VH-VL binders against Uncharacterized protein ycf23 (ycf23). Designs and how they scored, part 6

Target 1, 265 residues: Uncharacterized protein ycf23 (ycf23), of Porphyra purpurea (Red seaweed) (Ulva purpurea) (p51373)
Amino acid sequence: MTISSKISSDFDKQSALKVITGLNNFNIPQIKQMALASEIAKVTYLDIVADTDIIKEVESVSKIPICVSAVKSKELLKCQKTGVNILEIGNYDCFYEQGRLFHSEEIKLISKETRNLLPHATLCVTLPHILKIEEQVKLASDLQRIGIDMIQTEGKSTSISKTDHLSGMIQKSASTFSSTYTVSSKIRLPIISASGISSLTSPIAFLYGASGIGIGSNIRRLQDIGSMVIYIYEVQAAISSNHNIQQNINHSIQSSKISHQLIPY

## First folded at step 4 (VH-VL; framework fv_ecleralimab)

Design m07 (from e4 with light chain D52E)
Fold by ESMFold2-Fast, scan of step 4:
Structure m07 (fold): chain C 265 residues (1-265), chain A 121 residues (1-121), chain B 107 residues (1-107)
Amino acid sequence: as target 1 above (265 residues)
Amino acid sequence: EVQLVESGGGLVKPGGSLRLSCAASGFTFSEAWMHWVRQAPGKGLEWVGHIKSETDGGTTDYAAPVKGRFTISRDDSKNTLYLQMNSLKTEDTAVYYCATYDEGYFAMDVWGQGTLVTVSS
Amino acid sequence: SYELTQPLSVSVALGQTARITCSGDNIGSYNVHWYQQKPGQAPVLVIYYDSERPSGIPERFSGSNSGNTATLTISRAQAGDEADYYCQVWDSDTYVVFGGGTKLTVL
């Protein structure tokens, strides 16, 4: 399977950007503001809660491709029937805070269910940050066998480091980049880096093997469309201005990994 | 018509071994994930374990009470699922069902009739 | 470690609505399946994915799932609905988990 033609070009250019409203966010006025900001800035796609009414609301203000996120295959199937063909399993942050954990076997089950029910949909699956890096790599490999089209790496939840927001952002970024680099060295699927992504850190995600990035909380905290558009422009400028340098460095890293695989240790 | 038929149940002494079989027909067995579920007399349903299709790695997982004692295997050429039960305990006395699901969802919509295993002196 | 709790028994008058609950922490984030089992018979799937009906299951059977409680609803109860009912989820660490079962009596 291949990524939807609506978004594939940006992934091929290693410049994909999605705006994440949140899989537990049902605030229609805020979601519509984020959708309109995304339309103005021409982001690659929008990632919203798997809710058919919210899809209609978003479609009323934006033509940006829509991805819906859920942890239940039924919710994704219901949304796909409205014409949405980009689907994501995850992320899991809001559930961790409630004491609900997602580990490899359950994620593989949901992924297999969704792929079986929707053979042609573009599927993205988030790797849980609660898994050790080795477990995330094995899960990614298993998801590739199931026929998943994209992997999203997850940073540590803000609830882990809420007493120090700066340390929390650093921890989330470090976790996301470490996961992205390690997973990218072992699988061929496109990787989306999320959590801790800003204009300052976005080029690093691409350096470490990402084909796309997701931005969520940094946009959701803003009060108006203009501020959201400016923030997105800053992220896009950071990606664009450093793309050639980051890609050259990334290519060198990938070449190093390939040569090491061919040479006995 | 999708059908599952269990066999191999019987009386066995504590510490003994027994192998159950489940013959499948009417669907592509090699692509199906297969489950064993048991039910002690007058009690509720209890999951025993499962085995994935070969294309999904053919891996097995087990419920804690049977892990290390029971082994699930399959022979796709014979459309047959197996449960090898070792070190049997009186608590393992139950009707054993094999079950599977339509490929479109993972709710168990196909069940065999069950085979009784009695672990007693 | 994950546990589903059902009432041991529920009684319903002929033609009335029976409601069988299945409680679990954050069960609303799980897909809940329901099985009917009559004496001496194998279980029969009556509801899957919280509220979907398999082919052949009458519309009188419906399901819901939110928060910490999933519910199987049987409207216009018939004598033939007498059975044990089990809820089931797939958990990350314990795989397939069944509730303890609820005996439905139609009076």
Scores: ipSAE 0.725, ipTM 0.851, lowest interface PAE 1.5, mean pLDDT 87

Design m08 (from e4 with light chain D93Y)
Fold by ESMFold2-Fast, scan of step 4:
Structure m08 (fold): chain C 265 residues (1-265), chain A 121 residues (1-121), chain B 107 residues (1-107)
Amino acid sequence: as target 1 above (265 residues)
Amino acid sequence: EVQLVESGGGLVKPGGSLRLSCAASGFTFSEAWMHWVRQAPGKGLEWVGHIKSETDGGTTDYAAPVKGRFTISRDDSKNTLYLQMNSLKTEDTAVYYCATYDEGYFAMDVWGQGTLVTVSS
Amino acid sequence: SYELTQPLSVSVALGQTARITCSGDNIGSYNVHWYQQKPGQAPVLVIYYDSDRPSGIPERFSGSNSGNTATLTISRAQAGDEADYYCQVWDSYTYVVFGGGTKLTVL
């Protein structure tokens, strides 16, 4: 397991934040706006489509570390040759609509191919939400053995509309939180929770064992850099608030000689 | 350098059994995933099945037409792959190849010469 | 079960460009490998991972893969290129799938 020194500090602090432009997003003006907002807010890293031209465009406006996402080893290899060494075997949502499913054996094959081609790259692999929770745990274990550096959990939208009410946001991300909690209890790899994550739900992801979160659709829907920056600041404030609460809990536990199994450190 | 050599082919009657062997040399056999691929006279390539390395679980998978009748196994101490064929049918008549990957690519760049199996009365 | 479709035959004039297609649902999301087989011989890998060439394969051989179609392109065709060509992918439910093969005739 090796995580790039460019992003490892935020993962160690359980405060990593990535901005996701989207595996199927080729809108250069929008991607550049998201990159600029991320540079201003100093997010941990950007997750963009595996496209060498888009990498160059992002590098022209941002110094934030770049992660590229794809479902094919070849596309990741092409991007790595430009100097990008944070790679993700992608979020599968855009393929599900086309009837293309990714199951455990295929994901292991792609992961093993990518690791063998790129022995020293930082590799993240997304666990498909279409798998039963037991299958996700088995896949995560197998990925750890292959030498994957980090896991991303995904979820699917509920039948309710996106809302800022806590209960609605929790319901939307319930599958992501269930996977994060169960996988984090069984493996030692850092976990990124992505899908249904917002300023309201980000503290819950960390409480359930995540080391980082990914924010995508909530930023992509915004129309300007200023709005994107404000939204990122709200997420970062929520993460900071969670950190301050955790410090207070840890102090209280030490002073009372109580062991709390349910409160993450 | 790297090579695979199949043996054990021949004439067998319908309902009979036959065991093919594939001798490997020039690479670390124990870490390689191994395939059996067949080709009926004048027809295309048809995947038969594979066996993973022990490190990757040692599991086997088979194409639907042979599932339940054929068994793939390996002996890493002898660098040899096997295909046990039972309940043979006339449609199993084919040249049988063993094949493997250059580790990390999962594209079959090493093939044996093939061994002919004829199932006829 | 996943299916790959190739034309039965393709003809090309000496020195011209041959294109052999391999069709499959969302094949662009799979890594496609291509094999050449001459009469009486074992298959030879000519393209892997959509467009990479193994050592010893001339640069006249190239590949592409997008949407529902992968293509093997042989530029400046030579008499020695006459062979059967097969595409291949990994499918998690069938594991390995070959196309039906395309006979290339060089005129």
Scores: ipSAE 0.588, ipTM 0.784, lowest interface PAE 2.1, mean pLDDT 86

Design m09 (from e4 with light chain D93E)
Fold by ESMFold2-Fast, scan of step 4:
Structure m09 (fold): chain C 265 residues (1-265), chain A 121 residues (1-121), chain B 107 residues (1-107)
Amino acid sequence: as target 1 above (265 residues)
Amino acid sequence: EVQLVESGGGLVKPGGSLRLSCAASGFTFSEAWMHWVRQAPGKGLEWVGHIKSETDGGTTDYAAPVKGRFTISRDDSKNTLYLQMNSLKTEDTAVYYCATYDEGYFAMDVWGQGTLVTVSS
Amino acid sequence: SYELTQPLSVSVALGQTARITCSGDNIGSYNVHWYQQKPGQAPVLVIYYDSDRPSGIPERFSGSNSGNTATLTISRAQAGDEADYYCQVWDSETYVVFGGGTKLTVL
């Protein structure tokens, strides 16, 4: 019913940071590098593929809380039996490339199925970027009723946006931020903004109503633990700087006239 | 104990209408998603549509061949599922099953015996 | 619309292993359910979530699902296993999708 005590503090502070190794990533050496970098930087949690052997490998190098991601309730159930209680239905990007789409009805089915099987697990569900913003809001409302604990917004996934080029990152971020702002204004669940998030764009997610952010491809492209740690520190510094400014402002971004003028019509 | 019983099938002329009922017992009907599945003589299973529980929004969805002609509804006070079939075609001739799932998964493990609908001149 | 393809028929000798396939694009990302139907009877769920068995279904029935093919395996086939077998998934756009069905004959 509620967010796991292992990660709830950072969500309450609107400073949660997760590192995403990827739903379709089974590269154990790379995953372990990302896990160790995350341990050094003290991120809020890790989001890894739903695989019991990979959970064990990550636990060998990191004490950071583990979240597993899958699109099938059975895979999440299997991982939960090993002691992992933070579960995510989502990270659809790898499937979109394969022509496999996820729409509201199927997402609600998987979510209902997973909640029925795991009444007390912390559940996060990703809202598909292929849905119109109003459909994402409706889906988030339905997911709240099903009893999910948090939602994740994602950016557009095309062949161009799959690159680490600046234009691809901006495209993903713009989509994610629009969804984050609109959903956060209508739904009370904590929101994770993921897809296209970097040190450059991470503060904007929190300004638009996120309680946390996810970083994936920008870490996965790096070649060594030191570079990964430095990148995470840059993201954390940007988040901290933004929070110091926000704490001095006696109003929410959604209610200010300046934030309304920044939102596309 | 857990049981679904369909009724209301029969012979109808093309363009006619028919209302099927499915009486449920032995489980918490009000929390169940209910399905209609049909099977033409000698052919395979074909999904017709479903209706969700009120808790999950009470919405309906239909297979393309029946959309606009068939309507699914439920009466939780009577533990009964309905299928209103309008503008019937010869292609709608089939045994109509109502089906649902056990609480823990969305695989249809509870089926009625079926009721035959014949659309013929 | 999403399509599931099954062979029209499969034959197996008594005591041998039958394999019934269900092919679909990226079917490994779907939960596949399998139903057994005998003449004049309603379908019976024999496998759900790719490989799980409902109570009362013997361990001779097993399932797998990866890539583009899901498989229902019936070991030590018995005369009573003769039936039509249907695979089924939930699809985002078409909802419940059934395969065309496979008639299993036990020789």
Scores: ipSAE 0.725, ipTM 0.849, lowest interface PAE 1.4, mean pLDDT 87

Design m10 (from e4 with light chain Y95R)
Fold by ESMFold2-Fast, scan of step 4:
Structure m10 (fold): chain C 265 residues (1-265), chain A 121 residues (1-121), chain B 107 residues (1-107)
Amino acid sequence: as target 1 above (265 residues)
Amino acid sequence: EVQLVESGGGLVKPGGSLRLSCAASGFTFSEAWMHWVRQAPGKGLEWVGHIKSETDGGTTDYAAPVKGRFTISRDDSKNTLYLQMNSLKTEDTAVYYCATYDEGYFAMDVWGQGTLVTVSS
Amino acid sequence: SYELTQPLSVSVALGQTARITCSGDNIGSYNVHWYQQKPGQAPVLVIYYDSDRPSGIPERFSGSNSGNTATLTISRAQAGDEADYYCQVWDSDTRVVFGGGTKLTVL
């Protein structure tokens, strides 16, 4: 099946934005803060851990569509039974440090298993950054054959010190954009770009072929709802800035010409 | 109702070849992923390889001990799975099972009775 | 190469609870399936997706999977439960991986 009508409009406009709480994040107070900030900012959807109790907690503070993430089909199936119908296989970064790697054949198995169990759910699959770009393209093509509705590109997980956050963000973005561009050139599935995303990098993701973006660690590191809302607003403004800026420039130029013409010397 | 029946096992000399067949009935064979699993006398289960359905690309994968020597194929028109075994070694002596997944999940719910392959000089 | 480790044998008294473990690095992130094999017979799936039972498998059979250990639990053991038990996962590199098997003896 195709992308859920709850989120499809923003993907069609190439302006979809999700907030990612993390597939290994069970911190209910933090998740609720992120959910409330997302509700205030009217993001496209939330991407949370596949846990039925946490789904209930999020639903208590937000009407934003919920996507759950897991690496096991059974966890996604349990969540789907509560009414959540947007599902993601990924993100894998929390497993890499444990020495647990996900390669093409296993991802295809989990994807096929999940699609068989849930024929009508909206299903997103993350392409691992550990795969060579040619392997990511082949995997994306195979996922398209399986009936996956959208893919997420993953940025290289760089070890960054607290003093090098900007450099790490830029490196993650470059990796994600390279994957997004190459994959988008070869497949027709909507692509979500989800690593190193900020107000500075989000417009570039769309230029490289993304239909949506995800914000994770840049929101999770913030301490209060207000800061989270402001960060999301900055990203949303950046996404819409090209059209709005051009429109404003055109209006400004036209207004200036009329004003100058009315007061001749 | 779902049934798998292996055949083609027997005694073969080291370096020889043998082809096993697995006849499937009671399910849509063309949509099923098929596995070969073996078990040496008195030993545990060991995966040999698999072949995906045509709709999923019809690709094959093999366990390291048999890679390059064994070939898995299928004939969907005959609902039959094959295992072509070449350059057989004494270590290949085992009961060979074909197995498949239930339609609702990817766990090997359906197994054949097995066919014995003895590689001896 | 990914490896699953099982004890070679486990003994249980009639009517008591048997626990068979399957150890693997971060096995909690894999779907674990369990098979029962009686002498001269093909394996039978008894648990899939860590803890689900196929139709026809008694509720005495249950499973769990977390961290580095998956466990098959057989409560109220019966003579007919005496068999070899194998755990199985699907790994990215090695594909289908079986544990070495555990012989369950019901005393």
Scores: ipSAE 0.743, ipTM 0.865, lowest interface PAE 1.4, mean pLDDT 87

Design m11 (from e4 with light chain Y95W)
Fold by ESMFold2-Fast, scan of step 4:
Structure m11 (fold): chain C 265 residues (1-265), chain A 121 residues (1-121), chain B 107 residues (1-107)
Amino acid sequence: as target 1 above (265 residues)
Amino acid sequence: EVQLVESGGGLVKPGGSLRLSCAASGFTFSEAWMHWVRQAPGKGLEWVGHIKSETDGGTTDYAAPVKGRFTISRDDSKNTLYLQMNSLKTEDTAVYYCATYDEGYFAMDVWGQGTLVTVSS
Amino acid sequence: SYELTQPLSVSVALGQTARITCSGDNIGSYNVHWYQQKPGQAPVLVIYYDSDRPSGIPERFSGSNSGNTATLTISRAQAGDEADYYCQVWDSDTWVVFGGGTKLTVL
């Protein structure tokens, strides 16, 4: 239907950036630190757990638009009643670790219920990485029919240990980009690419059809506000120059050619 | 008034077949997911299967005990749900209810009165 | 397959509070619905979405759901509350799952 006016301009510019605190994260001090970092860096919006007390805590330190995430329509409705109007069904990775899986029909039912309860809210739905790509496309199409406003894609593995961080990040990034590209080629809804997002990978998300990106674990692992701000700044710098990556490649090719022409034999 | 009325129950021998019907009225049947739920005498509720709405493709899903033996179908022009039961076993003896929910609740708030199926010889 | 566990029976004295539990792994991530069934009758929805009441269901009926346990609470129990109670969820693999049912006896 329509994306909230609070965040729509960044989506129109294909430069939206959200910071994800986590659907199962109730650590108020950490959430406030992430909110403060997001306020300093002026991100597009925050994606936090659907909890009315945590909303108030975030509002006390930040004016950044708030999105709440849950897997239950009633939790989203409760939060919407406090004035939050950007809602997400998703961020399933904490449940996968517990053996709780979400498949297409359950997500469609939650989405239908949420849209029926909240006709005018901005609704985002995460497509589960556990679905085959053709199932993700079908689900996205069904969600578009239901009236969902935006889609989030996720990586094949949502949990990364410190000992396996690099390979896990590459795997998450690759699968998220594959889903983003395939879904964006078939569906008209704005897509947020999450999982494995960094300054190095964020331009690729936009090249593959994303209108926005989400950063979660890469910020949650940082220990202080300053480090979080620096990380966000690096991602924003990469986003602001995403179209320039092709120009840089072309320039490098031309520079290489000139260099070769000048080498005597 | 929103109503579901089951019919077609009766006594049948093991290995036999029986077809149940559920007549719906008072709501937009073609937009509703329809369920069959059974209850053996003195036992609890057991989901049998469902058929999705016309809008959601009309596909069916079944509980493991009946998979391959039972078939759910619908006739939206007649506002009627069907349960075709084949290769019946004594364990299939139960009151069979058809049920649905208001789209958006996912809770079954509309139930028929049930029809008894007895599998015995 | 996903399974919901309920006690077989619960007794409550007239005017006191009855609590019927429904246990399942991560049941707090599911929306739990509760049905009341009297002998010879079809089930009646008494609580949906963990804690909401359908029109006509008295305020004495309430629900909660967190962690691994959902609870149906019936305050100021009346003789007419005597029935079997079933919890129910939607699950991605098994679709509709009912608990085994709890017989509530009002003493």
Scores: ipSAE 0.620, ipTM 0.796, lowest interface PAE 1.9, mean pLDDT 87

Design m12 (from e4 with light chain H33Y)
Fold by ESMFold2-Fast, scan of step 4:
Structure m12 (fold): chain C 265 residues (1-265), chain A 121 residues (1-121), chain B 107 residues (1-107)
Amino acid sequence: as target 1 above (265 residues)
Amino acid sequence: EVQLVESGGGLVKPGGSLRLSCAASGFTFSEAWMHWVRQAPGKGLEWVGHIKSETDGGTTDYAAPVKGRFTISRDDSKNTLYLQMNSLKTEDTAVYYCATYDEGYFAMDVWGQGTLVTVSS
Amino acid sequence: SYELTQPLSVSVALGQTARITCSGDNIGSYNVYWYQQKPGQAPVLVIYYDSDRPSGIPERFSGSNSGNTATLTISRAQAGDEADYYCQVWDSDTYVVFGGGTKLTVL
């Protein structure tokens, strides 16, 4: 159960940030814009579709570590042969709209296949939001036994217009936060909270036990590199503020100089 | 060499019971997932159910037509897989194969020769 | 429940190329397996992971899988290729799903 040295530092600091281009996104110009924005903002890593040509395109514009996502072990194997060693089984959201569902038994099978084919790769597996929370915990425990290195939680799908509104974003995030908290309480694998994460909600993910967060649709909807960079900076600032607050609280507790103003409740 | 040998097939009346066995050799049976697949005369392959290895929890799953009537079990000390069939129907008439997955490609690489179950009055 | 559809039969002349299709919603997101079954015999795995061959299976057998259709291709067909062919996937709700089978006749 070891994660790649290229990204492990940010996970250890509970400050990992990945930018998700999408498992079914083959729009090279958009992917390159997101890669360039990620390079400027110095995010922890990129999560892109498992496609060897797209890997080469991203490598041409960015030095940010690459993670590839697929639902098939062979697609991940092909990408690993290009030198990419951070691999993800997921993100399932794009398939749900097509009526294609992923439940525990199939995910465990794909995970076992992938680990057997790639004994030393860093593997992340997404827990489906369509599973009851107790089923997600059981799945995460089983994945830990298989030798998976990281878990990603996802939020419930909603319409695009609602996703862009604050209430829709909170509803989507609530699902991933519930999963993050419960799974984090039961397993020892690093957890990435994804789906509905923004600068407004990212601090909550880390408070609930996440080691990292994933940002996808909120950056993909933006039309230019500058806007993407600004958005990423806002997320990073929120993460930094959260860590500074935790540091101050810990210092106050240890020094016995606790301030009532620093403890909200 | 890897081998699976089914036994226990025969003629049974509707509503009756029958127990099939599958003797495994040539591989680490305790670490393998085991499957039952059937084929009615002149028809296609139909999955019946599977049982996971002990390391994966030893749990069972069944196809809808047999759920609640059939039970899959294993005895790792004897390298033997079982299918207990209860409340048999004429539609259960088929050749029953046991099969295991090769861990390298997760496909039913090894199959037994099959045993015929006939449910008739 | 998830369903795979195959043609009932396909005919091919000696030395020609046979193509057997397996249709399923989003089948391209599944790993597809192909089995050959000769009369009175157990099935034999001929393709796994969409396009890979087990040892002993000749290069004349190949596979593809994209969108809603997977295809088993048998080039330079021989008399010994005459058999029933089944596609198979793993599905989240129904576990192991087989296609209905295709009888290949070599003329």
Scores: ipSAE 0.664, ipTM 0.824, lowest interface PAE 1.7, mean pLDDT 87

